# Designs tried in a protein design chat: VH-VL binders against o04291r164to392. Part 16

Target 1, 229 residues: o04291r164to392
Amino acid sequence: DANNPAGLLSIAEEALAEFLSKATGTAVDWVQMIGMKPGPDSIGIVAISRNCSGIAARACGLVSLEPMKVAEILKDRPSWLRDCRSVDTLSVIPAGNGGTIELIYTQMYAPTTLAAARDFWTLRYSTCLEDGSYVVCERSLTSATGGPTGPPSSNFVRAEMKPSGFLIRPCDGGGSILHIVDHVDLDAWSVPEVMRPLYESSKILAQKMTVAALRHVRQIAQETSGEVQ
Short names: E, the ipSAE of ESMFold2; O, the ipSAE of ESMFold2 at other seeds; V2, 0.75 times the mean of E and O plus 0.25 times the DockQ between their complexes.

## First folded at step 5 (VH-VL; framework fv_ragifilimab)

Design b1 (at its last look DockQ between E and O 0.03; V2 from the best seeds 0.00; counts 0 for: pae E 15.1 > 2, placed apart)
Fold by ESMFold2 at other seeds, look of step 5:
Structure b1 (fold): chain C 229 residues (1-229), chain A 120 residues (1-120), chain B 113 residues (1-113)
Amino acid sequence: as target 1 above (229 residues)
Amino acid sequence: QVQLVQSGAEVKKPGASVKVSCKGSGYTFTAYYMYWVRQAPGQGLEWIGYINPNSGATTYNQKFKDRATMTVDKSISTAYMELSRLRSDDTAVYYCTRSGSEYPYYMDVWGQGTLVTVSS
Amino acid sequence: DIVMTQSPDSLAVSLGERATINCKSSQSVFYSSNNKNYLTWYQQKPGQPPKLLIYWASTRESGVPDRFSGSGSGTDFTLTISSLQAEDVAVYHCQQYYSLPFTFGQGTKLEIK
């Protein structure tokens, strides 16, 4: 039963495994974006999906913050994702391993007046891996996954987040290596034909979301380096 | 004004079923969760479950999952809760209640209640 | 399930005096990531359904008099009526909405004198 704590943990751990296979493996057919950089002064790799369900983007880069601080910043989605209108945590379930499961309702602004805004009903799982890495992964709860039903929302199109998130590995000399995966289905067929490229482009997803997250963390890292702790 | 109006009191024998209705008015019925809660005499409030009235999707308290059925008819802004295989300890006032708009897991508007009496 | 326990079960307070009702949860209903306590108070007058009074532990619902206040965090919560009025005779219920299933305290009956 997916509605009890053990069932929610099962969904969370499956999402984690799927996310990790995308972040560090070949579960998505990734195409490197040679002209796409995570920031002007940072070394990193940006890739987008080819031939997958929905659209996906991946980024990897160095940040001069400890893993927990990176996770804290990125979990506050309205602070860095321009199109994020709101994030509401409706329920919190402690995992038995010290991790945390959240049930989250997210509303997005529409990119233009020509398309309806999207919302998301997701499970977000935060945990520490055995190698010391920290992970924040997230996926939509649907009839296929099970779990509690999400809010009614007649003015939004319910989009799907496929297993996505952040893998944050501590570096040998301090700081972190940040891996980001965004994988979504924005229901492109529900918008006028003129708008569909915005909802089907992995490159646009990378620019608006994946690269934006990495740039934001690096900006905070530079501001923090100017402070005496 | 926002109102939830429930069907009238019922008397049932053990083993029977009861179906309580709840009609919403003064708001967009499909935009808010609908919850069902009961209150046995001399006991506190007990949550039964909720339904998304737009999709019809349900989430039940596991205690009631095998006996409770929640449905909606959104064309008439009406929710239903049916409880089967009634026992004497199901005697209670049954309430429908609506979620709040910003924090949908709390309850801001309540129906008047429907007394269900199960005579053993 | 999170168990909610209220104290006292019944309370008699003189008009104009302070009434204090306590609610304890079997596990924390505070989430540090958003700094919120997932706790609601309801007022249930005789012969009536419950009425929302306070949510997020301390936020007063619109139209609720300022003599009602909620406080506490984590596992221990308090509803305070600073100056009791005759119309405040009711049963008061706390409820957590941190985790499903929703659970309520057993109620506290507030009487005058």
Scores: ipSAE 0.482, ipTM 0.808, lowest interface PAE 3.0, mean pLDDT 88
Fold by ESMFold2, look of step 5:
Structure b1 (fold): chain C 229 residues (1-229), chain A 120 residues (1-120), chain B 113 residues (1-113)
Amino acid sequence: as target 1 above (229 residues)
Amino acid sequence: QVQLVQSGAEVKKPGASVKVSCKGSGYTFTAYYMYWVRQAPGQGLEWIGYINPNSGATTYNQKFKDRATMTVDKSISTAYMELSRLRSDDTAVYYCTRSGSEYPYYMDVWGQGTLVTVSS
Amino acid sequence: DIVMTQSPDSLAVSLGERATINCKSSQSVFYSSNNKNYLTWYQQKPGQPPKLLIYWASTRESGVPDRFSGSGSGTDFTLTISSLQAEDVAVYHCQQYYSLPFTFGQGTKLEIK
């Protein structure tokens, strides 16, 4: 698989298709988070999963930045994801149609001393769609998907990212519509019962990751324009 | 254009089950949530639950959770609602209805209704 | 559960006059983050299924005449028919979709006086 770029492109294309079906449809049973106040700059729609494998969250919002700038910001996970310790791109493979494939190793801080920190070994695919939208999607590489083996995880619990990412659509008159999907399996059953809600709650996932990403991009848009919030 | 067509009226005895069907046409069946709502004679509307027709995932009003079963057959664009252990106070018109958005919000298209009569 | 209470239970209005139907929720159905009221109005003519009139408290569904309008926010909502016509004889229902379970008001029967 390390010498088979067509195999990696196939994984990337399947991840893209799955991500899009979650971002703009009912592939996950989405329930809007109504009655939650996610913070003073919460502009957009946030939803969480019900009855799916793992946990998932989705957000949609307007941002006053063009799509490529939004993608650039969000690909820099340590800048906005509080629990992200490091992101390392171990391989970059050009794909057809101007897209790129990255093989990424991510380490997270543990939220508690009672559970081991999680890490991820993922394929990230960035491409521009025919309608002018920009997509950054990502999924774990496992024995089931194929592809190169990631770094050893002896000090970490290897978590799974199911097809996730950002769909960034240009708006008439400037700015973008940003769709975010996070879908993960953090192996909550390996965690002591009292700590399990941190690892199995789609609401907590939305708060820590999905909403954080949207908030961060909107904050940068305000700072770039010099507008007060 | 968009249309929901339900199965015909049913007469049942207490303790029996009933299964109502709802066929959707004129739209992508798996792109919208399907709801079930009932209306007893001379009474208001009561929400039973909804189903994601793509995944089959269901959400029930707790009142019905132990007796109602919602399913779909995607290949024929048809939703089903089965209500078991019928009582006389289950006599009602049962409606299927579609969501107006990709989230389970308001209901924009309604079936014609199926009268279920439960009497001994 | 959020209880939806309509008033009056029945209403008789002369042709061409204004009809006003109220709906109150036991909890706010307004979400300040998106500035939306999670409230819908349905019209149900005799022997027919409900028909969507208004969603998000004030947005008319396509094909609904301009004489129908929705207003209000939070816990108090109003459906107004500015000039009653004969075909408006129906039961009107409000419904919240703010939280599960979704709940309806008991209905308001509108008749010609």
Scores: ipSAE 0.005, ipTM 0.463, lowest interface PAE 15.1, mean pLDDT 85
ESMFold2 (binder alone), look of step 5: mean pLDDT 94; pTM 0.955

Design b2 (at its last look DockQ between E and O 0.82; V2 from the best seeds 0.00; counts 0 for: pae E 9.2 > 2)
Fold by ESMFold2 at other seeds, look of step 5:
Structure b2 (fold): chain C 229 residues (1-229), chain A 120 residues (1-120), chain B 113 residues (1-113)
Amino acid sequence: as target 1 above (229 residues)
Amino acid sequence: QVQLVQSGAEVKKPGASVKVSCKGSGYTFTAYYMYWVRQAPGQGLEWIGYINPNSGATTYNQKFKDRATMTVDKSISTAYMELSRLRSDDTAVYYCTRSGSEYPFYMDVWGQGTLVTVSS
Amino acid sequence: DIVMTQSPDSLAVSLGERATINCKSSQSVFYSSNNKNYLTWYQQKPGQPPKLLIYWASTRESGVPDRFSGSGSGTDFTLTISSLQAEDVAVYHCQQYYSLPFTFGQGTKLEIK
C-alpha cells in the first residue's frame, strides 16, 4: 500500500533510480547550453533536454562545501529559487535506512498575470549512498504513483515534477561535486499560445532554476571560506 | 460564516450501512481537504480519512479502508461518508472537518457531528 | 503509528488558577529541517464538536485568548491555561500531524473545583 512507509519507500527508490540515470547517464538526450565554457568565472557544465517528455536541465560543478551543507542549502528552495513562493513539508516519514521521506506542497509565482500560477505535490527523498555521496531526489505524487492525496489546486495549475534532484559527491581534498537535474511538465497547454514558450523552454528552466541553484551554493561557499572576488 | 452542517442522527442494526452527509457553506468547497473523524461514547477521537473535493481522490486510515467510502458532490458542496458492515462498536459521533487554509493537515472548522447508534 | 498519550485523564482546578495538561508522543513530531513541531490542541466543550486552539505546538488560532499557551518539543508537550475561567470546562485533545495516520490523545477532562 502506497500510504504506508514501505509503499512510500518504493516510490522514493524508483525516483532515486530515475534521477541518477539522468544525473550521471543518458536517460535524457542532453545538449550543452550555448555559450557555457569552463573558466575562472564559469558556473560549470550546463545542459538542456532534447526530445524528452516535459522539459529538463542539468548542471554539474564544483562547490567548496561539504555534501551535507550543500544539501541543507538546496532543500531551502525559497532562498534561491526566485519563482518559489512557498515550500511546506506536510508530512515526514523516516525511511528506516537513515534516509528521510517528505511530502511537500510547493507554490510558484506566475511569470505573467495572464496565466495561473503552478503548484506541485511531491515526495522528496534524502539519503546517503554507499560511496559517501548524498542525494536529495523529488518527484510528483499522482494517481499513477499512488501515495497520499495532495492539496486541492483550484487556484493553481498542478504541475508535474518528474524525478529530479541533487547528487552531491565528496571530493578527496574537501568540497563536493554537485550534479543537479530539474525535470518538469508545467502544463503549457493550459496557457494562451503567446506565452507557451515560457512553459516549454528547457533553456528558461536552466536559467531560472538549475543554474540559479548552482550559483547560489557557490556564492555561499565563497562567503563561508572568507574568499573575496 | 464558514460552516459545515451534517445530516441527522441514525439508528442502525449490525450488518447495515450508514451514509452521513456534510454540507459546506461560506467558503470555496473544492479548495480545502475534507476530513472525517469519529468519537465513540467516552472515547477519544479517531481519524477515518480525507478527500480532495476537487478531484474526488481519497486517503483512508487503513483500519477503515475496506468499510468506509468517502465521496463528494461538488454541485451542492456536500461530502459523504458511508460506513458498511456496521458493528456495535461503530456507535459514535461522526464529524466532518475542513483543513486549514495555510496548512492542510490541521483541522480548523468542524461539523456539528452525527450520532450513529448500532444496536441489535 | 504514533501513539499520543495525555495526562492526567481528568483534572479539577479552581477558578483563576493554573491548569496544566500534558501530551506525549511515542515518536518525535519535531522536524529539524523547518524547526517545527507538528502538534495541535483542540478544545471540546460538552455537547459540542472540537475547536482548534493551538497548532505548531505553540501558535494560537485566531480568537483564542492569551491565557491559553502551548509549549514543548519533540515528544513532550504541554497546554497551559494561566487563569481558569468557567467557560474553559471542556475535554482537551492533542493531535499529531507529523505522519499518517493522524492520531489523537485520549483527551483530558478539565472541570472547576
Scores: ipSAE 0.368, ipTM 0.768, lowest interface PAE 4.1, mean pLDDT 88
Fold by ESMFold2, look of step 5:
Structure b2 (fold): chain C 229 residues (1-229), chain A 120 residues (1-120), chain B 113 residues (1-113)
Amino acid sequence: as target 1 above (229 residues)
Amino acid sequence: QVQLVQSGAEVKKPGASVKVSCKGSGYTFTAYYMYWVRQAPGQGLEWIGYINPNSGATTYNQKFKDRATMTVDKSISTAYMELSRLRSDDTAVYYCTRSGSEYPFYMDVWGQGTLVTVSS
Amino acid sequence: DIVMTQSPDSLAVSLGERATINCKSSQSVFYSSNNKNYLTWYQQKPGQPPKLLIYWASTRESGVPDRFSGSGSGTDFTLTISSLQAEDVAVYHCQQYYSLPFTFGQGTKLEIK
């Protein structure tokens, strides 16, 4: 059973491997977004998925913050993700390798009253890699993955987060290279046809989530490193 | 008023099974986790597991996973816990208890308990 | 599994005096990312099921008298009854909900001296 720390670590390590293959590899067929860059500072690249299950977006950019500070900021989803209603950490498990496993329940606002809001039941795994990078990855816990059952979802549609997260690589001379992957299945067929594009567009996912995260951490980096003029 | 009412005391022989029921009232039964906890005479409390009463999905303490089965009948707002292959050290009061909010944190409402006695 | 150890196993306190019960976890139940201690106290009166007193280590449940307070962080926690009443005769249990499986202390029996 995957309820033990060893079973949860197995789920976490598999999520990490899948996330890394998306973040730095070709596990998703990525298409660069022409003319879509994070903020007026054009030091980042954004891509969206083609022909994958669900929808996915990826971004890569430079930030003037140390890896653990970037992770701290981005783990606080309500602070930067407008549609995030709540994030509850229901359990925290040391991974035994210096990493941390969290069991997380997330509720989202719906963009319209015509469809039920989505919620997520996920495992989030934070760890340092052998090369000094810091990783925070996350995936839904389902009957297929194993692990503890999540909260009842009588008022929400349970969405699926496929292995997603951020890889934060320290730079020589300070700062970090930030890779972000968002990969979700929002169960688009459970909404009226007129609203379905909001739930099936990798471009909308990139704009609302992936770009927003990168913009937010960069804004804090400017404010933290000195006075903003 | 939020209330959990359990089935009556049971006397069983070693090797038998017991099924304890727990009926919830005064709240939305499917919106809160249901936990099962036991207390042997003169001993502390021991967590058995919990069930999501909306989906029926379960999570067990590994100590009990091969012998305990938790189920729900949401049409009558009732949870069940069945313990098989009973031993004398399974003699205990078995409690159902509800999560402290709509989500699991702690246990805010407890059933009255069901004494299960296992004797030769 | 996180082991919860209470001390003392029993104590006797005069009416109107302060009672103190300790609970120690085998590992920290404090999570710095949300600044929460995942610890709960229950009261179990003779012949009754447990009743929730305190959650998040120090937050009093609605309807619990002000004489009950919880304190501590990390691995060391304390339940304090500032002025003992006759109705407070019970066994008190601490519980962690930081990691599965959720575990309880062995209980502390509080008696009137």
Scores: ipSAE 0.012, ipTM 0.631, lowest interface PAE 9.2, mean pLDDT 86
ESMFold2 (binder alone), look of step 5: mean pLDDT 94; pTM 0.955

Design b3 (at its last look DockQ between E and O 0.91; V2 from the best seeds 0.00; counts 0 for: pae O 2.8 > 2)
Fold by ESMFold2 at other seeds, look of step 5:
Structure b3 (fold): chain C 229 residues (1-229), chain A 120 residues (1-120), chain B 113 residues (1-113)
Amino acid sequence: as target 1 above (229 residues)
Amino acid sequence: QVQLVQSGAEVKKPGASVKVSCKGSGYTFTGYYMYWVRQAPGQGLEWIGYINPNSGGTTYNQKFKDRATMTVDKSISTAYMELSRLRSDDTAVYYCTRSGSEYPHYMDVWGQGTLVTVSS
Amino acid sequence: DIVMTQSPDSLAVSLGERATINCKSSQSVLYSSNNKNYLTWYQQKPGQPPKLLIYWASTRESGVPDRFSGSGSGTDFTLTISSLQAEDVAVYHCQQYYSTPLTFGQGTKLEIK
């Protein structure tokens, strides 16, 4: 059932639908962050969650790279996510519609020695939409979702990634419009109360992950073209 | 030294069940996937499934899903595989084997094998 | 399911000479995003379980002699033993771990001529 390609496709399509509702809609109660920018010359927009399960952040900005190149860069999480220790792709499944499903194990560094480091077991789905946009979305696989069992996590706290990812729209004049959603539950209950704000702050999530991703791809675009967007 | 030691050979009649055990030593038992693979006489290797010994979560080859059951007893570092409704073509050597580094699905340590013979 | 096909089914090679075993997958096991080939080689001596030789198509497991090497990409892979030794008499299996179900080649029996 959930171990066959049709079951994994169902999980992937549900994650895609939920991600899109967050990226372009009101599935999360978004509050815009005044004064935060992805970079010195950025015209990007950054928002954080209010009153939702877990913590979430969203960013939108222009990048002077083609959609497939942006996706390639951002799928390589260790290259831009400072706290990322490792990313391992355990399985790759063709989606049958030209898309790709990956089963991914990710380990993160902890910000202090007072709390255990987090890891993630996720499904990542990459596909091209009918309008020419490219999407990379990702969500945790749990007992509730079904799917293959993840690696043992004896030295880590298994965190949850709720449907998250990148929506990359081509621009008429070249380049892309990049939408990013990060939505996670880091299991803040499992850390001492004094440390808990590091694990419950959507603002910290935005700074460390969402804005960092947008800044990284814009930096590469500037170095490649010698231009500033 | 990392080692997997399996239970002894078994002779069964068609329709019966068999339960093979696999004891791990020399490593953190709950830190690695455990796989079950079989080899019929003169034939190639066939994957049955794998289990996460920490959570007890399982993933089966669809061919065996309705007949195979994998479990673990963490307290004695032992994995089990039970195959029900045995047929003569289930005659094979059954191996337990452990995942390698970086959590990919290749196998770096193998048990010695358990011969299961199914005949009337 | 990804079918793994080995060739030849058996071969005999003179001591000290090169042995070459081929493995072909029905689908690519190279993932372009990480540029890794999800392929493993095992050695199985008579009466023994398989033993890991090569993973990621070309990386030798610790303790495996330098005479063993893996090459190839995508759908076509080769195990090479550069100077055959008497202890290399075995059946060799390839395995893909790109997608479940995990699948093995049918094996190649290697003997001394």
Scores: ipSAE 0.540, ipTM 0.834, lowest interface PAE 2.8, mean pLDDT 89
Fold by ESMFold2, look of step 5:
Structure b3 (fold): chain C 229 residues (1-229), chain A 120 residues (1-120), chain B 113 residues (1-113)
Amino acid sequence: as target 1 above (229 residues)
Amino acid sequence: QVQLVQSGAEVKKPGASVKVSCKGSGYTFTGYYMYWVRQAPGQGLEWIGYINPNSGGTTYNQKFKDRATMTVDKSISTAYMELSRLRSDDTAVYYCTRSGSEYPHYMDVWGQGTLVTVSS
Amino acid sequence: DIVMTQSPDSLAVSLGERATINCKSSQSVLYSSNNKNYLTWYQQKPGQPPKLLIYWASTRESGVPDRFSGSGSGTDFTLTISSLQAEDVAVYHCQQYYSTPLTFGQGTKLEIK
């Protein structure tokens, strides 16, 4: 079942479908962030969740890089995500359709010394769609989903990543449209009440992760072209 | 010193079960994957499965999933592997082994091995 | 399943000479996204359990003598012993950890000529 490629592909394809419904649809009750106005720091459209399980953020923006290059940059989370301590790929499974499944262990720094840092055990699925779009989606593996058991760690609180990732659509004339969804449950009830807002805020998630990713890839695109940042 | 010490040799009849123990010392037992690997006489190595000793979660090679059961007693830092419905071709040395420091599925410390002989 | 094939099955080398053992996987164990080869070499002396020599294809484990080195990428890998010593008589195994099931080569027996 869960130890063979067919079972893992089933989990991956369900994650992809759910991710796409969040990225381009209304599967999450999205509220646009009003403070994202045009100007030198304007990067695109950012929205946060209301009335959903966990917390979620979404961003959409233009990037003057090819989809494969954008995916390559964003898959290297430690290079751009400040709170990411480590990312370890434990297994790589071919999906049989040209796509790739990774089993990933991620450790995060804690924002405060009063609560334990979070870690994640996830499946990450990368594939190319028929329209030339490239997708990198990711979700936690738990006893409920099935799949291989994750690494032991007694110093971390195991958090849950709900279907999340990057949809990268090629533009006519070059470049890409980048859609980002981050959807997590950080187990806020495991921290003192005074600290819970740090773990329950979709706005903080957007600022620290979703916007950071989009800003990072746009900066690389500007530096690659040799244009003024 | 990091050490894995296994239970002694076993002689079994076809159809019986065997349970091999593996006691870890010199490290945080619940912080590393534990693997089980066997080697028939004069043959290569064959992976059976691995267990997360903190949670008790297991992952099996499909060849063994219906006959092998891996467990842990973390209060005594001991892992167990039970193989049921034994056949003569299950005669092998059974090893417990620990994951390396970088969480991938390579193995850096091995137990001394437990010979299981299945004969009629 | 990824099949690991070693060559030769048996190798005899004079003391102080160079020994070379090959391992081929049925599919690539190089992951392009992290540029790592998911390959390990073990040494197994007579009557003993295997001992880790090299992981990530070329990274030497702590305490392993400098005469042992690993090379190769993708599907073709080599273990080299630059100057054979008497204590190097063993069976050598390669193993992939790219995907489950974890699989080993059949082993290469290294003897003194």
Scores: ipSAE 0.544, ipTM 0.835, lowest interface PAE 2.8, mean pLDDT 89
ESMFold2 (binder alone), look of step 5: mean pLDDT 93; pTM 0.947

